# Ledger of designs, part 33: VH-VL binders against Nicotinamide mononucleotide adenylyltransferase (POF1)

Target 1, 258 residues: Nicotinamide mononucleotide adenylyltransferase (POF1), of Saccharomyces cerevisiae (p25576)
Amino acid sequence: MKKTFEQFRKSNLLFQVLKGPQHLECQKLFVLDSSFNPPHLAHFQLLSQTIKNFKLKDTRSHVLLLLAVNNADKLPKPASFPTRLEMMCLFADYLQEKLPQSVVSVGLTVFSKFIDKDKILHEQFVKGCSADIGYLVGFDTIARIFDEKYYHPLKISDVMESFMSGSQLYCLARGDCHLSAESQLRYASDILEGKFEPVIPREWGARIHVMQNDYPALRNVSSSEIRNKLKNGQVESLKDELPLCIYDYLINNKTIFD
Below, E stands for the ipSAE of ESMFold2; O stands for the ipSAE of OpenDDE; V2 stands for 0.75 times the mean of E and O plus 0.25 times the DockQ between their complexes.

## First folded at step 26 (VH-VL; framework fv_prolgolimab)

Design w3 (from v2 with heavy chain S57T T58I; at its last read DockQ between E and O 0.82; V2 from the best seeds 0.80)
Fold by ESMFold2, look of step 27:
Structure w3 (fold): chain C 258 residues (1-258), chain A 122 residues (1-122), chain B 106 residues (1-106)
Amino acid sequence: as target 1 above (258 residues)
Amino acid sequence: QVQLVQSGGGLVQPGGSLRLSCAASGFTFSEYWMYWVRQVPGKGLEWVSAISSSGYTIYYADSVKGRFAISRVNAKNTMYLQMNSLRAEDTAVYYCARGEYSYAWPEYFDYWGQGTLVTVSS
Amino acid sequence: QPVLTQPLSVSVALGQTARITCGGNNIDNKWVHWYQQKPGQAPVLVIYDDSDKPSGIPERFSGSNSGNTATLTISRAQAGDEADYYCQVWDSSTWVFGTGTKLTVL
């Protein structure tokens, strides 16, 4: 993965698929945009609950694992981008096995903002197909996307119209967020009722989907928590938090995060 | 082939103790969550306890919490249920079962032991 | 917490289609699993994740899950299908079995 990453970094490319189909092949696209440092079962939980809650089991889906590499030229902490890409490829194989009717791609982008990611994915991955992109995100990301301070003096309604026309947001409510889980679950309906107008158009509430977390034991699973357990030698419980292939990778490469 | 062989059932008086064993073969035991499920003769199934692959995560039904202890020894491919302070309502056939992941969470029981009868009677 | 209700019994004539229901509020937000239990035997998994079949389960077994009802369907019922059937879910904090249905093949 070092050479592949270096080739991308030296190129003028804004987006590149490194594994799996290079373009959208299915009726539905899910984008899991994360640091993948490492990938874990709570990443899969977000995808699987989305499939279940929105009745998509019989719908062929394309899953894109997307890594943003802005300022990636220096040695980042925790794991380097080439190491993350290796784990993302293992995770893609795992997802493909668990979702045999779906297809999985692994991609890189230089963009950190969702507006820019959305534009480049529609232009280069979806390529003129009439398809919505479903972003699988945490609620903190949703809160940031719709916080007007990040767009001032521009109006969110002007900046975000293209994004909200072609994309949807899916997230699991979490009690470890600034906003309570109950408030998170009401967020889309509050938007539909006009509670945030004129800043957030009410019709956008139909494009935001917050789901109850049906697996409380996965609630505390995060890349940071896993890295902390590895650092202090508490590896036994990680079997309960990771796909086996990721667990094996981490056990055989414990110094990745040091 | 997957096999779950149970032992340790029998007749005990109320307040007594009993240990059930479930010996596994034909699969990598340390990669699977394991379960106890019971059934009063002529009645339905009731989940009793679960233990994760590592043994780190453990669940109990409210009816047995504080009285039953699930454990496993992965080197021996064996799971146990220590049953203390037994009551008449604990009388049932006890099954061990292997758990399997739906997606990110172990939800269902794809292989079952033969069952062992526990009778709690004075 | 949702309760998983099943009819106490279902009768089906040989060669007909049997449908066994499992009711719960918003059960279509849960993966539903089904077990067959013949007299004196351990349960056997026949359907998992609403509609998937383990190896060795006949084609005539199928499952669906929509709204507040999951359904196990047994087409072309045979005498050997006579058994108790249980649905089961993970319910956010515990593993929950349905009340059970005795299928009688006439």
Scores: ipSAE 0.776, ipTM 0.893, lowest interface PAE 1.1, mean pLDDT 90
Fold by OpenDDE, fold request of step 29:
Structure w3 (fold): chain C 258 residues (1-258), chain A 122 residues (1-122), chain B 106 residues (1-106)
Amino acid sequence: as target 1 above (258 residues)
Amino acid sequence: QVQLVQSGGGLVQPGGSLRLSCAASGFTFSEYWMYWVRQVPGKGLEWVSAISSSGYTIYYADSVKGRFAISRVNAKNTMYLQMNSLRAEDTAVYYCARGEYSYAWPEYFDYWGQGTLVTVSS
Amino acid sequence: QPVLTQPLSVSVALGQTARITCGGNNIDNKWVHWYQQKPGQAPVLVIYDDSDKPSGIPERFSGSNSGNTATLTISRAQAGDEADYYCQVWDSSTWVFGTGTKLTVL
């Protein structure tokens, strides 16, 4: 994987699929964008909750695990990009097994901004086909996307219009966020009510879905939490937070986060 | 072939204790959540307790909290239910069951033991 | 916490279709699972995740879940289908069973 990653870096490619179909094969696309440091069950739960809440069980979908690898001049920490990609590939196999009617791909991109990610995906993955794209992200990411401080002097409503008009955002409410879970859950409705106008157009509220996590045991699962547990030798609970393949990988490679 | 074979149970006086066992075979025991479900004769099913594959995560029904203890020994492919301070209302057939995942969480029971009768009576 | 309400009994003529309902507030937001239990036997999973069938379960068995009601449908009812049927869901930290329905095949 190290060689593959280096090849990507040297190629000047903006996007590459490392595993699975090279292009979109289904009308419904779920993009799971994360650091995957490591992948964990909350990532799967986000997808699962979406499928459940929106009655998509029988809908064929393409799942794209996407890793942003920007700032190549800095060493990624704690796990290297090749290591993350290895885990992502394992996670992809896991998802493929759990979602037999879906297809799973693993992709890389040099872009960190969602608008840029979306553009490159439309250009090189979707390739002009009609698609229903859902981005699966954490609430903090959503909050960041809609933080006007990152857009000054431009307006969010102008910059993000194309992105928001062509995609859905899905996230799970969490207890470890800057906002209460309750506030997170009403975020979309607040937008719909115009509480964030003119910064956030009210109609965008219909495209943002903050979902309740039906499984309390997974509500506080995060890559950071997992790394901390590993660091502290608290590995007994990790099996309940990770796909078995990821758990085994971490147990056999304990130094990857050093 | 997946098999869950139960043992233990029997007649006990109120306030007494019993330990149930469930021996698993035909699958990788350490990868599955395991459960106890009980049924009063002629009545419905009631979930009693759950234990994760690792044994770290445990759940109890409110009716048995503080009195029952679920445990597992993966090396022995066996799950246990220690029942203390037994009450008349604990009288039931107890089933062990294997959990299966609804996507990211074990929601349902795909295999069941043969059941063990526990009778609490003075 | 949630209460899953099932009819006490359902009767069906041989060869006809039986429908057993499981009522719960917004139950369509949950996965519903179904079990068959014959006298003196352990329950058997017949439907999981609303509509999926375990291996070995006849095609006559089907499930659906919409609104406040999940339904187990047994087409072309056979004498051997006579049993108690239970719906089941996950809720917060509890596995919840329905009250159970006795299916009689006439």
Scores: ipSAE 0.890, ipTM 0.939, lowest interface PAE 0.6, mean pLDDT 95
ESMFold2, look of step 26: ipSAE 0.700; ipTM 0.872
ESMFold2 (binder alone), look of step 26: mean pLDDT 93; pTM 0.948
OpenDDE, look of step 26: ipSAE 0.803; ipTM 0.913
ESMFold2 (binder alone), look of step 27: mean pLDDT 93; pTM 0.947
OpenDDE, look of step 27: ipSAE 0.816; ipTM 0.918
ESMFold2, fold request of step 29: ipSAE 0.643, 0.618, 0.558; ipTM 0.856, 0.847, 0.833
ESMFold2 (binder alone), fold request of step 29: mean pLDDT 93, 93, 93; pTM 0.950, 0.951, 0.950
OpenDDE, fold request of step 29: ipSAE 0.884, 0.890; ipTM 0.937, 0.939
ESMFold2, last read: ipSAE 0.643, 0.702, 0.539; ipTM 0.852, 0.873, 0.826
ESMFold2 (binder alone), last read: mean pLDDT 92, 93, 92; pTM 0.944, 0.948, 0.943
OpenDDE, last read: ipSAE 0.862, 0.829, 0.887; ipTM 0.929, 0.922, 0.938

Design w4 (from v2 with heavy chain S30N S102T; at its last look DockQ between E and O 0.83; V2 from the best seeds 0.71)
Fold by OpenDDE, look of step 26:
Structure w4 (fold): chain C 258 residues (1-258), chain A 122 residues (1-122), chain B 106 residues (1-106)
Amino acid sequence: as target 1 above (258 residues)
Amino acid sequence: QVQLVQSGGGLVQPGGSLRLSCAASGFTFNEYWMYWVRQVPGKGLEWVSAISSSGYSTYYADSVKGRFAISRVNAKNTMYLQMNSLRAEDTAVYYCARGEYTYAWPEYFDYWGQGTLVTVSS
Amino acid sequence: QPVLTQPLSVSVALGQTARITCGGNNIDNKWVHWYQQKPGQAPVLVIYDDSDKPSGIPERFSGSNSGNTATLTISRAQAGDEADYYCQVWDSSTWVFGTGTKLTVL
């Protein structure tokens, strides 16, 4: 995997699929964008909750695990990109097994911004299809995407128009965000009501889906939390937070996060 | 072939204790949540307890919380239910069951043991 | 805790279609699973995730879930289908069973 990553890094490619189908076949696309440091069951929960809440069980879909490798000149911490890719591939196999109506791909991109990610996906992955892309993200990511301070002096409504016109955002409400879980759950409706105008067009509220986390046991699961537990030798609980393939990988490679 | 073989149970006086066992075979035991479900004769099914694949997480119905303890020894492919402070209303056939996942979470039971009768009576 | 309500009994003529309902508030937001239990036997999973069938379950069995009602449908009912049927959901750290329905094949 190290060689594969280096090959990508040395290439001028902006996007590459390393595992799974190379292109979308005009079906629903879910993009899970994360650091995957490591992948964990809360990532899967986000996807499963989306499928559940929106009655997508029988809908053919493509799941793209996407890792952004922007600033590759900086050593990623704690796990290396090749290590993350290895775990992503394991996670992809796990998802493929668990999702019979879906195909799973692992992809790399040099872009950190969603608008750029979306653009390159439409150009290189979603060829010949007019499909809405569902992005599976944390609420902090959504909050960042719609924070005007990152766009000044440009308007969010201008910069993100193309992205929001063809995308859906899915996230689970969490208790460890700057906003309360209740506020997160009302975020989309607040947008629809025009509470964020003119910064955020009210119609975008229909494309943002903040879902209640139905699984209390997974509410506090995060890559950071997992790394901390691993570091502290709290290995027992990790099986409840990780796919077994990832758990085994971490147990056999304990120095990954050193 | 997946098999769940139960043992234990029997007749006990109120306030007494029993331990149920469920021996699993035909699958990777430590990858599955396991459950106890009970049924009063002639009545419906009631979930009693759940234990995660690792054994780290346990769940109990309110009716048994504080009195029952679920555990597992993965090396032995066996799950247990320690029942203390038994009451007449605990009289039931107890089933062990294997949990199967709805995507990220075990929501249903795909295999069941043969059941064991627990009778609490003075 | 959600309450899953099922009819006490359902009768169906041989070869006809039986429908067993499971009622719950916004049950369509949950995955519903179904079990068949014959006298003196352990329950058997017949439907999971609203409409999926385990291996070995006849195609005559089907499930649906919409609104406030999940439905187990048994087409071309056979004598061997006579049993108790239970719906089940997961809800906030609890696994909840329906009240159960006795299906009689006439």
Scores: ipSAE 0.668, ipTM 0.876, lowest interface PAE 0.8, mean pLDDT 93
Fold by ESMFold2, look of step 26:
Structure w4 (fold): chain C 258 residues (1-258), chain A 122 residues (1-122), chain B 106 residues (1-106)
Amino acid sequence: as target 1 above (258 residues)
Amino acid sequence: QVQLVQSGGGLVQPGGSLRLSCAASGFTFNEYWMYWVRQVPGKGLEWVSAISSSGYSTYYADSVKGRFAISRVNAKNTMYLQMNSLRAEDTAVYYCARGEYTYAWPEYFDYWGQGTLVTVSS
Amino acid sequence: QPVLTQPLSVSVALGQTARITCGGNNIDNKWVHWYQQKPGQAPVLVIYDDSDKPSGIPERFSGSNSGNTATLTISRAQAGDEADYYCQVWDSSTWVFGTGTKLTVL
């Protein structure tokens, strides 16, 4: 992955698919946008619970694992982007095995802002298909997306209209967030009731889906929690938090987070 | 060929203890969650306990918490249920079962042992 | 403690279709699994993840899950289908079995 990442970094490309189909092949696109440092079972839980709760088992889905990288010489920490891309490819194979009716792609982009990610995906991945993109995100990401300070002096309603017309947000409530799990679960209905007007138009609440986390062992699984356990030598429980292929990769390469 | 062979049942007095064993073969034991499910004769199935593939995480039905302890020795391909402070209502056939994943979480039991009767009576 | 409600018994004429229900509030947000148990035997998985069939289970067994009801359907019922049937879910905190249904093939 070193050569592929360096070629992308030196190119004028804004988005590139590194594994799997280059363009959307299904009626529904799920984008799992994460650091993948490492990928873990809570990433899969978010996808699988979304599929179940929205009755999508019989709908062939395209899953895009998306990594945002910068074009600068900034050194990523703790794991390098080539290392993350290697793990993302392993995770894609795992997802394909578990979701045999779906297709999985791995891609990278230069954009950190969701409005820019959404635009480039509609232009280059969806490519003329009329598809509704489902972003699979953490609640901290949803909170940041709708925090007006990141758009000042522009209004969120002006900047986000295109994104909200073509995309949806899916999230599991998490107990370790600043906002309580109960408040997270009410977030979409609070928007629909106008609680955040005029900053957030009430109709956008129909496009935000926060689900109860129904799997207690996965409730607090995160990349940072996993990295902390690995650093502290607490490796026995990681089998319950990681796909086996990712677990094996980490055990055989214990220094990637150093 | 997946096989789960159970042992360790029998008659015990109230307040007594008993340990059940479940010996596994035909699959990579340390990759699977394992379970105990019980059934009072003539009645329905009741989940009792679960243990993760590594053995690190354990789960118990409220009716047995603090009295039963599930464990496994992956090097021996064997799971155990230590049952303490037994009560008459613990009388049942106990099944060990192999868990299988519904996507990211193990939800169902694809292979079962033959069952072991535990009778708690004076 | 959540309960998955099943009818106590269901009767079906030989060669006809049997339907065994499993009721729970919003059960269509849960994956439903089904087991067959013949007298003196361990349960056998017949349906998992609402509608998926393990290897070796006949095509005449099928499952569905919609609204508040999951259903096990056995078409062209045979004498050998006479057994107890249990549904089962992960209910967000524990593994829960239904109350069980005795299927009698007439």
Scores: ipSAE 0.670, ipTM 0.862, lowest interface PAE 1.8, mean pLDDT 89
ESMFold2 (binder alone), look of step 26: mean pLDDT 93; pTM 0.954

## First folded at step 27 (VH-VL; framework fv_prolgolimab)

Design y1 (from w3 with heavy chain S102T; at its last look DockQ between E and O 0.91; V2 from the best seeds 0.00; counts 0 for: pae E 2.7 > 2)
Fold by ESMFold2, look of step 27:
Structure y1 (fold): chain C 258 residues (1-258), chain A 122 residues (1-122), chain B 106 residues (1-106)
Amino acid sequence: as target 1 above (258 residues)
Amino acid sequence: QVQLVQSGGGLVQPGGSLRLSCAASGFTFSEYWMYWVRQVPGKGLEWVSAISSSGYTIYYADSVKGRFAISRVNAKNTMYLQMNSLRAEDTAVYYCARGEYTYAWPEYFDYWGQGTLVTVSS
Amino acid sequence: QPVLTQPLSVSVALGQTARITCGGNNIDNKWVHWYQQKPGQAPVLVIYDDSDKPSGIPERFSGSNSGNTATLTISRAQAGDEADYYCQVWDSSTWVFGTGTKLTVL
């Protein structure tokens, strides 16, 4: 994956699919946008609960695993982008086996902001069909997306109109956020009731889906926690937090997070 | 191909102890969560305990917490249930079972052992 | 402990369709699994993930889950379908079985 990543970095490309179909093949697209450092079962949990809660088991869906390379990662740590891409490809194979009705792609982008990701995906991945994109994110990401300080001096309502017209946000409520899980679960309805107007238009609440976490045992699973366990030699419990293919990769490559 | 062979049941007085065994074959034991499920004769199924593939995550039903201990030895392809401070209501057929994943979490039991009767009676 | 409520018994005429229900609050937010148990035998998985069938389970077995009720449907009931049937879910900290249903084929 090193050579493929270097070719992307040297190119003028803004987005590239590295594995799986090059363009959207289904009417429903889910984008799992994460550092994948490493990928883990809580990533899959967010996808699987979205499928369950929105009755999509019998719907053929396209899943895009998306890595943004335009971030403040001055050192190659935790893991280098080629290493992350290799794990993402293993994770894509895992997802494809667990979701045989779905189609899975792995992609890179230079963009960190969701409005830019949405724009480039509509231009280069969704091409041919105007489909709503479902972004699978954490609640802290939703809070950041709607924090006006990141758009100043522009209004959120002006900047985000295109994104909110073409996309949806899915997340699991969690107790370790600044807001309580109960407040998170009310967030979409609070927007629909106009409680954040004029900053956040009330109609946008229909595009935000906060779900109760049906598997609290997985809420402690994070890339950071996994990296700490691996560094400390606490590797046996990681079998409970990782797909087997990712676990085997990490055990055979224990220094990638050093 | 997949087989779960149980042993270790019998008659025990209240307050006594028993150890149940479940020997696995025909699959890679260390990759699967394992379970104990019991059934009082003439009544329904009741989950008792679960142990993760690594042995590091363990669950117990409230009715057995502090009295039962689940364990596994992956090198021997064997799971155990140590049953202490036994009570009359623990009288049941005990099944071991292999767990399988619903997406990201193990939720159901795809293979079962033959069952082992435990009778707790004076 | 959460309770999944099943009827105590269901009767079906030979060749007809049996429906066994499993009631629980918000059960359509849970994946429902079903087991068949014949007298003196261990349970056998017949449906998992609401509607999926293990290999070797006849096509006449099917499952659904909507609202507060999951349903196991057995079309063209045969004498060999006489058994106890249990639904089962994961619920936040436990694996929960239904109360069980005795299916009688007349």
Scores: ipSAE 0.547, ipTM 0.821, lowest interface PAE 2.7, mean pLDDT 88
Fold by OpenDDE, look of step 27:
Structure y1 (fold): chain C 258 residues (1-258), chain A 122 residues (1-122), chain B 106 residues (1-106)
Amino acid sequence: as target 1 above (258 residues)
Amino acid sequence: QVQLVQSGGGLVQPGGSLRLSCAASGFTFSEYWMYWVRQVPGKGLEWVSAISSSGYTIYYADSVKGRFAISRVNAKNTMYLQMNSLRAEDTAVYYCARGEYTYAWPEYFDYWGQGTLVTVSS
Amino acid sequence: QPVLTQPLSVSVALGQTARITCGGNNIDNKWVHWYQQKPGQAPVLVIYDDSDKPSGIPERFSGSNSGNTATLTISRAQAGDEADYYCQVWDSSTWVFGTGTKLTVL
């Protein structure tokens, strides 16, 4: 994976699919954008909950595991990008097995901003199609996306219009946010009611989906939590938080987070 | 072929204890959640307890919390149910079952043991 | 805990279609699984994740889940289909079974 990653860096490409099909046009695209440091079952839960809540079990879709390589000149911590890519590929295989109706890919991008990612992904996968892109993210990411402080003096409504017109956001309500889980679950309806106007157009509420977490045991699972447990020797509990392929990888490569 | 073979159970007085065992074969035991489900004769099914593949995560029905203890020894491909402070209402056929995943979570039971009768009576 | 309500009994003529319902508030937001249990035997999984069938289960068994009702459908009912049937869901921290339905084939 080191060679593959270096090749990407040298290519000056803005986006590249490293695993899976490069062209699946006119299919629903789900993008799981994360650090994948490491991938874990809460990532899968987000996808599975989306499938459940929106009755997408029988719907063909493309699932893209996307890693942003911003400031690649800085050594990523704790796991290297090649290491993360290895884990992502394992995770992709895992998801492909679990989701026969979907095609799973692994991609790299140099863009950290969603608006930039979205432009490239639309061009690559949904150009000329009516299909939209579903981004699977944490609520903290959604909150950040719609925080006006990041856009001053520009308006969110102007900057994010193209993104919100062709994409949807999916997340699970969690307890590790500045908002209560209840507030998170009301976020979309609050937007629809105009509570955030004129900063956030009310119609965008229909494209933001905050879902209830059906599996409390996975609610506190995070990459940072997993790394901490690994460092502390709490290995047994990790098996319940990780796909087996990822668990085995971490157990056999414990130094990757050093 | 997946097999779950149960042992233990029998007749016990109220306040007594029993230990049930479930021996698994035909699959990688350490990769699956395991469960106990009971059924009062002539009545419906009731989930009793669950244990994760690692044994770290455990759940109990409210009706048995504090009295029953589920455990597993992966090296022996065996799951156990220690039942203490048994009550008449605990009388049932107890089944061990293997959990299967609905996407990210084990939601259902795809294989069952033959069942073991536990009778609590004075 | 959510209660899954099933009819106590359902009768079907040989060769006809039987439908067993499982009622629950917003049950369509859950995955429903079904088990068949014949007298003196352990339960057998017949449907999982609303509509998927395990290997070995006849095609005449099917499942659906919509609104407040999940349904197990048994087409072309056979004498061997006479059994108790249970729906089951995951809920928060528990595995919940329905009350069970006795299917009689006439």
Scores: ipSAE 0.853, ipTM 0.929, lowest interface PAE 0.6, mean pLDDT 94
ESMFold2 (binder alone), look of step 27: mean pLDDT 92; pTM 0.943

